# Designs tried in a protein design chat: miniprotein binders against 7-carboxy-7-deazaguanine synthase (queE). Part 28

Target 1, 235 residues: 7-carboxy-7-deazaguanine synthase (queE), of Hyperthermus butylicus (a2bj90)
Amino acid sequence: MSRSARRKTSALNTVLRVVEVFASIQGEGPFTGTYSVFVRLAGCNLRCPFCDTRYAWSLEAGKPLGVEELVEEIARYEPSLVVITGGEPLLQRHPLNSLVEGLESLGLRVQLETNGILPAPARDEQLWRVYHVVSPKDVPVRVPGAKLHPSWVDYARATGRAWFKFLVANEQHVREVAEYVAKLGIPRSRVYIMPLTPEKLDMKELLELHSRIASLAVKWRLNFSPRLHLLVQLP
Below, E stands for the ipSAE of ESMFold2; O stands for the ipSAE of OpenDDE; V2 stands for 0.75 times the mean of E and O plus 0.25 times the DockQ between their complexes.

## First folded at step 20 (miniprotein)

Design z18 (from z12 with K90R V91I; at its last look DockQ between E and O 0.76; V2 from the best seeds 0.77)
Fold by OpenDDE base, look of step 20:
Structure z18 (fold): chain B 235 residues (1-235), chain A 93 residues (1-93)
Amino acid sequence: as target 1 above (235 residues)
Amino acid sequence: SKIYVQIFFESDDPEELKKALEELIKKAKELGAKVEYFIEGNRVWIIIEGLSEEVAEKIAEEALKLAEEYGLEVEVMIMVWKNGRYIWIRIEK
């Protein structure tokens, strides 16, 4: 049995800029309800007006953490899932692959949250093996340069480990999403619509918005993602 | 109030893309704005934090001019913090 030579990742691939690490419930997408450790990486190539994690936008907002130290910190929580999120995690792609390698070596499941602007993982990346929730910002919100990289559609077809989560505020947005995913050949079973919350809503307004968008999901035959963490007042 | 100008450039000519980026960065710095940028292949995302609406407009106009001059695909949005939220305007050519 040939010992696969662990390619020593270069010393440059061993540090991540991390905003926060915390345990909570995954509130969004296909893993909603899962006890998770969240690793919020610093830096984003977008400034979405509706972003709820604006404090993670700057690369400087994160502290440099070693991958090994971060793996040990995550493991102490005994998570059912590790969620790598942030601004845009794929801006730190190289050390992120090292992090995934470390987490997988412990038998931990990993989910990436990404805006889908940067290329999907290649087959030789550790990121190829994890789950991905891609949140395009081109449709319906049309953030500049937010065009979904085509490789994500290919990755989804090849692996079955990608889902697409779209922010929607009304039926017109849901229509645009439905047309967009049809054009790209994304299976509807992989598509989630989620309430767009551009400003702070009170709990009543938040519930009303969830109800409205969930009803639209049924009408348009799409999956619904809650913002469960907001509804149950978790991080 | 925080004001952001978000600019996206795309070109199959990396030299023209680089020139446009350098000129835009120069202009933004001359106007006292903070600049961040990200490059991935033939695509560039530029985030400029402006001091005023006037600065943001000047930067947006410069980005459109540079895109025309260098034959770039361009997208521009101005985002302004107002009344407890961000308001955004996509600038079309």
Scores: ipSAE 0.793, ipTM 0.920, lowest interface PAE 0.7, mean pLDDT 92
Fold by ESMFold2, look of step 20:
Structure z18 (fold): chain B 235 residues (1-235), chain A 93 residues (1-93)
Amino acid sequence: as target 1 above (235 residues)
Amino acid sequence: SKIYVQIFFESDDPEELKKALEELIKKAKELGAKVEYFIEGNRVWIIIEGLSEEVAEKIAEEALKLAEEYGLEVEVMIMVWKNGRYIWIRIEK
C-alpha cells in the first residue's frame, strides 16, 4: 500500500508545463523535412522583439502534464523526430531530462531548440545525447542576458550534436553573424542562417526573401535554413 | 502584454544579487506590476509587465540604481507594442 502511494507521488513529482503537442514537419535547421512531433514547453527567460511564439512566454501558459503520460502521447504519433521547443525548454531542465530518458528508451530521436543562455548538458544528463539547435539572441537585437553560455561551443566541439541558427534579413546581418561566430570559435559547418520573416508576408515575398538569404549563405559559405513549414503552410 | 521591462543582473556575490532582486521585486509590486524571474548560478533574468510607459521607466531606473548600489552587472530593456510589432529601448548608464 505504501509502495502505491510512493508511485503516485513519483509520477506527480515529474511534470512539465506544456503549451501544445502537435505533429508537423521540422521546417528549420539540420533536420529540415523530418516528420516530427513538437512539444512546446511554457516559460521563457527572454522577451525577444521578434518572437513568433509569444503565447509560450509565461509559465502560466502551460498545463502540467506528467512525463510518463507525455511520452505515451508522443509515441502514439510514431514520429521520426521529437522536437522539444518553447519558450525556453531548459527552464524546466529536471523534468525535461526525465522526458528525454523516456523518449530515448523507446528509440525516439530527440532534438532540443534553445536560446543557449543556460548551460549546455553535462555528460551525466540525458540531454547530453540529444541533438540541439541553438539560437543565440545577439542578432539582430541583443536582449538583456542573452549571452550564449560558453559551454555550448565546448559541447558542440565535444559531441558534434549542436548547431547554431541565426535569423537574418540582409547582408549586414550576415556579416554580424560571421563576426560573432568567428569570435566565439564556432565553425561555419555548424552555422545556419535563416530568413527573418516579418509578420504577414505573402508567398511571393516569402520566396524572394528565401532566395536572397540562400544566395547570401552561399556567398558567405554558411549553411542555409529555410522556414519550410511557412512555404508549405504547415504549423 | 503591451509593455515589458527586461532586466538582467549578474554578480559574483550571491548575497548582493539576492538583495537587489528582492528590492526590485518589492518596488515593482508596489507599482502594481507583475514579476517573473529566473535564477541560474550567479545570473538573474527578471521580466516585468508594466501597466504604463511611466511605470516601466520607473522600474528600469530602479534596476539601474540597485545595480550601482550592489555592484552588479546589469542590462535593461523596455519593449513596447506599437503598430503591430514590439519596439525597444535599451536603458544604459
Scores: ipSAE 0.747, ipTM 0.879, lowest interface PAE 1.0, mean pLDDT 90
ESMFold2 (binder alone), look of step 20: mean pLDDT 81; pTM 0.784

## First folded at step 21 (miniprotein)

Design ctl (from z2 with F38S W45S Y86S W88S; at its last look DockQ between E and O 0.04; V2 from the best seeds 0.00; counts 0 for: pae E 13.2 > 1.5, placed apart)
Fold by ESMFold2, look of step 21:
Structure ctl (fold): chain B 235 residues (1-235), chain A 93 residues (1-93)
Amino acid sequence: as target 1 above (235 residues)
Amino acid sequence: SKIYVQIFFEADDPEELKKALEELIKLAKELGAKVEYSIEGNRVSIIIEGLSEEVAEKIAEEALKLAEEYGLEVEVMIMKWKNGKSVSIYKEK
């Protein structure tokens, strides 16, 4: 591609605002335990009181990085999985699609983490082909402004590439999740319940919470997601 | 030491978002700025670069006026890139 032709491309389509890039283990959801590179994008459309990445809420926290530069940086880690997270990554949708294209051209497996407020990928987007873990914040935790966009259920049915992960603290929350997913037609095999971890639990408290929520997952026949990175003290 | 403006608009109806976006793009181009944007459902993210602080303030004020005119939720920030990190020097919601 000539240098002149690249100047016609929108800078927004080739630049992402990135808070951090780091290697760790995916600690949540269906890919738990996978050696991963995390790309934390700036900006969020929610202000969850339990958020443990508040430093990513504002776009001002993110450095503008070129997509090609990012692909090269990520590839150097030789990851088994690239986890795109944030804030809310879909706030930077257009350049995110370019990043996904670059990563997939290298054969890298990509997973997106989203709160599901913005619509699921369209068929003509590069994001259509990646894995998604959708964490709605309207049930049971009732974060103001949260609402799962209905297209995520359609996307999950059409592609098999989305799972739904819910923060729960107790059995009442699990019952609410069960009712919610049944109403939306989300099969139990695609649903994870995960401990809602209050700020500053010690290890004993964290393990006990995991045990309680895992027992509820078995009782309600839902999948359990740990917060494994917290248990093993990784970022 | 580069200055840029970050604007978020949100509304239930994307027609209002499109109208505000078009007016903001027109103003920014008349002032010699580069405009980048992303539209995602009911939300628009806009980055405007190539600005003096005075022009950035004018654009930020216009974004707020457009949000009121079209009934949009808005967040606007004027940012300076310094030492490998963006720092907000103006913020209005």
Scores: ipSAE 0.000, ipTM 0.152, lowest interface PAE 13.2, mean pLDDT 84
Fold by OpenDDE base, look of step 21:
Structure ctl (fold): chain B 235 residues (1-235), chain A 93 residues (1-93)
Amino acid sequence: as target 1 above (235 residues)
Amino acid sequence: SKIYVQIFFEADDPEELKKALEELIKLAKELGAKVEYSIEGNRVSIIIEGLSEEVAEKIAEEALKLAEEYGLEVEVMIMKWKNGKSVSIYKEK
């Protein structure tokens, strides 16, 4: 391969399709309450009917941004955490590894949000070093094409840097999650259940739903993830 | 190496979506691939797994042809995992 072809392949690994960059509070999972910069990447391998970020499904919904420029933009917010989310961030895995390298060089902590369909990071990837919140869409909700890649269980065991967050609406869903994680050998300490929120809940309904699901988390001995950003009306 | 093809069809006529879906299911079965799908109103989501690179490209090409034949909007994603690297290829019409 010519030096020109290597430069073109290197250039392809340095550009991300980004929908938005914003500062907020991490509202979900093990880092709830953390002042964070969110990087929403474009493109998703699913079409979840309950998706709150449908505008990020197409790669064309994102603008091309260089990794260096994006690192500088993120750093200006002085975040306690960088949250990489989107549709599915791991669709842009190559430039995402470059982004992680840049952010870690500044001493920034990184958390990835993923649907877990694509394989977990390998030891030689920069992504191996970051935190991961895996949100399977095969249990209890059955999104077509959603299947947790088994490597995430191995990654969680090897590194301690992965958690599993499941959307639940009722006790039957919580039971299905409990059975699923038991079958896979995922420790309950790494499992979060989170309210599945329909698009049109008022604040009262939202609080009631949180209360019900939190009570189920205690009953089933699972961690609870709020939708804190919705409760405090942040992005 | 695991290869997946994700296909989304959209159309105003659900019957045309169904025809395209049936043809893709037939093709995937003939190729020995696993198929999962859902129909939600005017949208069809299909995932095909257990493919070679050649079979994945063939399915992607067929999905694009079917979309053209039946007047559908189409998004195709080929997801390749090889040697610790993932590559996603997007095609749309």
Scores: ipSAE 0.019, ipTM 0.402, lowest interface PAE 5.2, mean pLDDT 88
ESMFold2 (binder alone), look of step 21: mean pLDDT 81; pTM 0.791

Design n1 (from z2 with A11S L27K E57L K91T; at its last look DockQ between E and O 0.04; V2 from the best seeds 0.00; counts 0 for: pae O 7.2 > 1.5, placed apart)
Fold by OpenDDE base, look of step 21:
Structure n1 (fold): chain B 235 residues (1-235), chain A 93 residues (1-93)
Amino acid sequence: as target 1 above (235 residues)
Amino acid sequence: SKIYVQIFFESDDPEELKKALEELIKKAKELGAKVEYFIEGNRVWIIIEGLSEEVALKIAEEALKLAEEYGLEVEVMIMKWKNGKYVWIYTEK
């Protein structure tokens, strides 16, 4: 391998394609209500028809940002949590490990959001140490080509640092989730169901949808994730 | 190590989209790759498991060529699974 190939690989490990960085409240999953800095990475391996961040699908939608510069930017917000999201953050796995290393060196907690198609972190990765909210897109929403990588189940069992968040619109979807997690041997305590929200719900419709899905969560003995940021009109 | 090529084609012409898909599938099979695809309206998502990095690059090049030939919007991503890590190899839009 030529010296030129090594220089390209080194630059790839220290630069992220970033769509946006902003402070808000974590609206979803086990960290709901936490003051967080969100880092939205560019590029996704899916084209979900219900995606609210379609602008992040292309890798080119992100600006190149150095890991060190990004760590400094995040630290200025004094976050209680750093949320790495995007299209699919694990498409930028190498520089993402460097980002996590930098953030952890400052004592910052990190949570990753992923669609679970790509393999879970290995023990030698910095990503092994962070929290993960895995959002499968095969069940119940059946996005083509979406399949949960089995290593996420193993990672969840080994570390206790993974949760699974499913988008649901009705009781049939909740049933499908319950059957799916039972088949995979995922404990219900690690499973969240969240409302699948169309783009144009008014606040009344949004609250009604949350109420229905929360009631189904209780009925099916699953955790409920709100879309809190939508309810309180935050980013 | 497994190598995955993900291709998205988009066109308002379903016949051109279909031709490009068929040619890409043919090429991928000739190279010994496993192909899965999904058609959603004017969009096609193609997942190809390549045998090698060389095969994956050839498939990516063919996808870009077909997109130019048939006037498609295209996105190509190549990922490699190695030693418990997923490595980004190539992206094009």
Scores: ipSAE 0.016, ipTM 0.319, lowest interface PAE 7.2, mean pLDDT 88
Fold by ESMFold2, look of step 21:
Structure n1 (fold): chain B 235 residues (1-235), chain A 93 residues (1-93)
Amino acid sequence: as target 1 above (235 residues)
Amino acid sequence: SKIYVQIFFESDDPEELKKALEELIKKAKELGAKVEYFIEGNRVWIIIEGLSEEVALKIAEEALKLAEEYGLEVEVMIMKWKNGKYVWIYTEK
């Protein structure tokens, strides 16, 4: 039994750098309201000024956890949905595929949250069968290098398992999102607009912003995503 | 650190992309900055922190020089924590 260089490489591929694991309600996108376990992976290839999870930016923010150990931890919560988020989870793509395999073997439904910069899953990846909420950071607020990889649109068409979610603050932003998704051929049934919430918004202001963005979603015939966890004060 | 320099390079020439990345990383580390980078295909994202505003501007200008020298597409942004939020203090493409 040779346990030389291959053993070292294989052991590295079974470890994820994880910032936190916790139970809560999915507050955003198509699965809003679902009892979920969140797995926040460390590392992000962007530094967005509006990020609400800045503590996950660095890979060093995460602790190394074995994939099998993580699957067992997640399963103990008995979730209706496992939400893999971060930073940018696809920076840890290989061990992430191992995690997905383990979760799916237990019949657990998995959703990935991604900025869409790295390519969509290939057909032979475990991630191919997972639900994805893709949040491009090149419209309406533009972050350097945040260009959506075109494979996500192809993936969404081929599988029906991807949705696109955009942070907006006003109607001009919504207009820009509408133009963007039309240019890329993303059907509006796959598009969510969501309030761009500044830090330290009180509850009244938060509700007013939700009302304004929801009204714009109706006007522009787009789906609306709340930030439900903020409204009900859950993590 | 409360200052970040975000740099994006793109090129169809992987050798020129690699050279520019290596030179930028070396320069940033010589200035005592923390560097993280990510590569996918013909694109690279570089995150640099642990800088004064003056050093951050110098690194941003160096990134623009390297992009010109090696014929890369480039985008650069500096953001700073100010008054309870991150704000752009520099942007160039």
Scores: ipSAE 0.469, ipTM 0.770, lowest interface PAE 2.4, mean pLDDT 89
ESMFold2 (binder alone), look of step 21: mean pLDDT 81; pTM 0.783

Design n2 (from z2 with A11S L27K K85Q K91T; at its last look DockQ between E and O 0.04; V2 from the best seeds 0.00; counts 0 for: pae O 6.1 > 1.5, placed apart)
Fold by OpenDDE base, look of step 21:
Structure n2 (fold): chain B 235 residues (1-235), chain A 93 residues (1-93)
Amino acid sequence: as target 1 above (235 residues)
Amino acid sequence: SKIYVQIFFESDDPEELKKALEELIKKAKELGAKVEYFIEGNRVWIIIEGLSEEVAEKIAEEALKLAEEYGLEVEVMIMKWKNGQYVWIYTEK
């Protein structure tokens, strides 16, 4: 009996699997402090041991939402930025292009969070027009299969709309990031280092970790990303 | 375009986990696929570069079969680039 592998192709260009939609402050990267609506998409191509959103790994953790309905929901928050995140948003690339088109038609700015494994947007995609924060998982944390797709370097150079955010715990990690971005020809001005936070830090430990990593950012001439939402106790 | 199959096996029995891994690697190599794997405690992450969609599907089917045979938890993802998009197939057991 041929057990038909249940092909759940998200082939519907008009439907996204969404875990959650919420308003908060962007806590990370170049848009830190921006009032944002977060759209967390379901499904990830990684299983990072340090992931804080493990509930989004399964595609089944998301509800199917129409793009038009999702655009209307987002617009009600009057956001200064729409942040598309999740597991890996680019796994839902087709309906994501439709979402971006809808949001841009309302004059909303969009930022994508991605692990950079999947190819950067092509010029004919709506995704080409938005901002991207790429968070590689191969350096320094060495999640298997997390190799940065080369097209992200080209996209960053061509558009100026990409930044690279790396999770770091110590100076050795910062060194590895500095060497990695130098080898790839990524300008340091586009590189952020962010504290790798264990799940159970108290506020004192969290602040101390931020201080240490920020000092390393200055020493290594890299940008620093806080985990601002954790510091101010927002989602 | 490269097709990738990502497989996660989980078991509290390291011998059953090892047998399933070895059989999957054997099957993937017989099909001409490139295999990389990482063992982390009771979990194995396997990345297979398939030669075709058909090869990727056969590998995914074999992984699901092995998980059933050896009593493993399994997640399977097939990623392919087609017509300007990644199409992915996800199966959780």
Scores: ipSAE 0.018, ipTM 0.350, lowest interface PAE 6.1, mean pLDDT 87
Fold by ESMFold2, look of step 21:
Structure n2 (fold): chain B 235 residues (1-235), chain A 93 residues (1-93)
Amino acid sequence: as target 1 above (235 residues)
Amino acid sequence: SKIYVQIFFESDDPEELKKALEELIKKAKELGAKVEYFIEGNRVWIIIEGLSEEVAEKIAEEALKLAEEYGLEVEVMIMKWKNGQYVWIYTEK
């Protein structure tokens, strides 16, 4: 049998468009308080009015980094958690799976933040084994095209590695979230409500909003997510 | 201030989805707008930076027209930077 010359490249030779890499505290969701390295990927399939990271919207905002180089940079921080965020990280799905492979080879724990529009990981993807915090944008704020892919609910039930986080400003929003998650069959133990901050607030206003939303979380028997990094003034 | 047009198309027919996308991109570029888009299965997200509110409205109208012509589900939003934040100034489906 003759052999055709073919190029082979390692998965670790793939490139990600990266906006920033930095160490901080995970301020939101189930891993709040964890010493983390954040990897912010460029590109987003939405333009939400309330986005805090508008500088990551365009794919052009990122600089190309090889996956091996990125794994080495992350490892130097000695993180307790690697948070992959963005824009929308799943727009760079193929090289993202390569990054996860590299991080797992070093025993690093990984969490992905996603708007849930693109499908949940398949069983044979590296992303299958990481933790996911899914933040749908079709409720209570109805961003066009922000339709949660149904595979995320299936993934959460099959693996126990996904949670759903919703931005809310008031009780009407919480009611809408409660109805939405009930319709989708998402158990309350996997649901977080988090304060919506439509503009920069002073510390007093921010604390008052946290108190109000936390009280609603108790009333509606949902988990509460702070925006801890804002409260302690970290990036 | 920046103006964004956000368009979502959905169809069970990939060929019609592709044609609508290509025509919309062509129209937006003729009007001098910058276009990014993303495809997943039978769904497309299109983000366009309009030069003016008038251009943004023309692009939104074209998107609705193409959706009708090709039988697509469609959602459209125009978003503008006002008073230190982005706000919606148009939505339709």
Scores: ipSAE 0.369, ipTM 0.722, lowest interface PAE 3.1, mean pLDDT 88
ESMFold2 (binder alone), look of step 21: mean pLDDT 80; pTM 0.778

Design n3 (from z6 with A11S L27K E57L K85Q; at its last look DockQ between E and O 0.78; V2 from the best seeds 0.00; counts 0 for: pae E 1.6 > 1.5)
Fold by ESMFold2, look of step 21:
Formats: structure tokens, sequence, C-alpha cells
Structure n3 (fold): chain B 235 residues (1-235), chain A 93 residues (1-93)
């Protein structure tokens, strides 16, 4: 079997359950402002009260899409960054590694967004070489079974390709985050605090919340993440 | 409106996890609920929806009973959609 034929056969037997694919701006974390294609995978092992993507919770919310077709769809957008998000993308780990392989073969930069409950990538996975923004749901608002897998801290130290992002509403939350990251040995340079935005804030309220959390980030010497897409009204 | 029961089981015995999961799924389906679950190693996440609050409480109680019977670590949360947001209506360990 030719090299090309073997790859095609393998990709056709690997599918992802995908909720949506769209172009926008990465509004959060270390890649804020980057022209991106978002691939939202279906299924999440959590039901967080504050989730802003509830439509991706169920595995049934996604449609099966072949990895080869998905790579071609993503490439047509000519993205500067491919953001794989969800739900929880690592629930579809095997086909996700195939997707990453395809995207990297085209020279596309990939970022994964994860709740960090499932283990960090192993050295022999395609996911090992991509960027990760890990959003633990263990603090400040605790969700059942949301304990961060310890391998993520090891991965971040070994590779420098992981950052940790926490939703906060006030200084008590920031204090709890600071204590948590100190206990786990996560350096401040890898930590972002981001506004926990109630739904239906008007623009004035949204800006005031951003200002408050940004001031706390400076006070506590942590990185600040906006929710830029909300401020500029992009998806 | 919409209610979710979130259940987390953990055990170092995969057969006990499997039995507890199967019994819980059976109970939830008998009560007309939708069930999704995820397994990783010795950990199981179970999400149950489409319930009344009364039925959600019964499912949560069953999960706690099964965890005691099979010696599992367990966390249970019930949340309800109210006034444009989810709120906790019960959390148990």
Amino acid sequence: as target 1 above (235 residues)
Amino acid sequence: SKIYVQIFFESDDPEELKKALEELIKKAKELGAKVEYFIEGNRVWIIIEGLSEEVALKIAEEALKLAEEYGLEVEVMIMKWKNGQYVWIRVEK
C-alpha cells in the first residue's frame, strides 16, 4: 500500500464529533488577539454552572466529521492559529491526535483548551508538541471530579507549552487561586486570571469587571486574560 | 426547567466501578432520564438529565448508596436552571 493510500485509509476511519468550526479572534489567554479557527468538539465530563458553551456539553451535540475533511476545512480559512476547544476535547483523544498530525503537516499552529482533568500528553503523542491552555475547575468554584491531573504541571515544566487560566469574580477568588497555584508549584508567569462574566452584562458592566480583575492581577502579580471577543462582540 | 445530576466515582477496583455504573444507568433509565458517562482509568463521570427535582434527588441518593456498597469515592452535585443561570440545589460527598 502506497504511503498516500495508507494515510488516507487511516484518516477515513478516524472521526471527531464536532459542534462547530468558525473563524474569529482568540479572545483569552496567552494568544489573545490572534486570527484563529475554532474547532469546538462535542462532549464534556463536567457540567459547570458558569459554562458559556453549554451547547457543546452533550456528545450528541456534535456531528461526525472525518479528520481529513476537517483538516481541509480548517486550512481553507488560512488561520494563524487553530484553537481546539469544546466541551472537553481530550474525551476524543485518539482522533484528536490524528487531527493535530494533519494540521501540523500543513505548518499550522495549534492550541488546545482543556479543563485539565484527563492526563497531559505523553511524549509520543502529536499533542505533546502543541500549546495548551488549561482551565482547572477545582478552584475557586469547585466542580465534582474536576481535580487537575498532576501531569499537567509536569508537562508545563518539561515543555513550556502550557498555561493555567482561572475564572475569578472577586479578590477572595484570586486569593484562593494564588494559594492553589503556589501549592501545586505553578509559577506566576504561567497563570492567568480572567473575569467570570455573568450572562447579560451590558458593555459598561463588562468593562468595569475587566478593570476590577485586571487591577487584581496587577496587585497579585498574576497575568490577566481579557475576554476580548466579548468586548469586541465576536463569537 | 432543566436539571442535571453530576456524579463522579473513583475506585482502584475497575469491576466495582463497572458494576456501580451499570446499576446507576439502569436506575436512571427506569426513571426516564438521559445518561452520559465518561471513563478514564479508575475514574467515572456520569451526567444525568431530563429529570424532575424529586427524581434527581432519588438518583443522587442511589449514587451515594452504590458508592457505599462498592467502596467508591463519590461526589454528587445537582443543579437547576433558574432565572438565566444554573444554581446548585444540592452537593453531597
Scores: ipSAE 0.613, ipTM 0.829, lowest interface PAE 1.6, mean pLDDT 89
Fold by OpenDDE base, look of step 21:
Structure n3 (fold): chain B 235 residues (1-235), chain A 93 residues (1-93)
Amino acid sequence: as target 1 above (235 residues)
Amino acid sequence: SKIYVQIFFESDDPEELKKALEELIKKAKELGAKVEYFIEGNRVWIIIEGLSEEVALKIAEEALKLAEEYGLEVEVMIMKWKNGQYVWIRVEK
């Protein structure tokens, strides 16, 4: 009678604080256009002045949800990608590894959105296996404490599963990004620039801004990320 | 309108970092502010909410003072709602 030692996964590793779960199209980065389920986690170590998801800043803005229940909810959407976002998802690193394990067991692809402040996944983490879009907040927007953790450059080099997405408003910002990624040794092929969108732009202004930043991406030989969801009026 | 003060501390001395954090939290609470903080290794992010402009400046000054006293790297931002958007100011020494 083999006593299967059920490792008591501590209850702390099985609950996430979740703001929202919804299906949409990935509007940003290397997976733009992908039918995705978005999991917005609560809590952020920054208060970016340009944040479009300010309601997710507090940990208390999220409801506690079990990892198993969340996996089942996500699976019902039959997503082509699961996008884990929020404030900063890596603040919930332990239960997030359990979530990734559950999702991967179903054959679901996972992409994380992170500000890159916290360390990249280690090789023994489930997070090591997923895709990451790192969005630094130190360049060009210079949010205090937003310095990219060096391990993300190493992770990108080791795995090929990381991209870097920068918010830009003008050509000076694009220059600063180009210089920054060159200093860090990040290949330009892994760098995206995305429009920094003020609140309450109309569609005409939004399109004009996209056009300007896309032209700068070509000029500076960087990838362009749209805000596709805003352009097509999806969540 | 909510005013936020965002503070970042960095030090290789975890004891000095902890003392500065505790003092800043105490000061913020005495002023009736909501405090959130996150610690990762030698780095601390502190977010103080619900301030007046005057109180926000006092907290920013206190953070700079504590950084000097405890030998910390420090960055401070005050964020406020103005003219239908959030504006921010980096507080420099």
Scores: ipSAE 0.613, ipTM 0.859, lowest interface PAE 0.9, mean pLDDT 91
ESMFold2 (binder alone), look of step 21: mean pLDDT 79; pTM 0.771

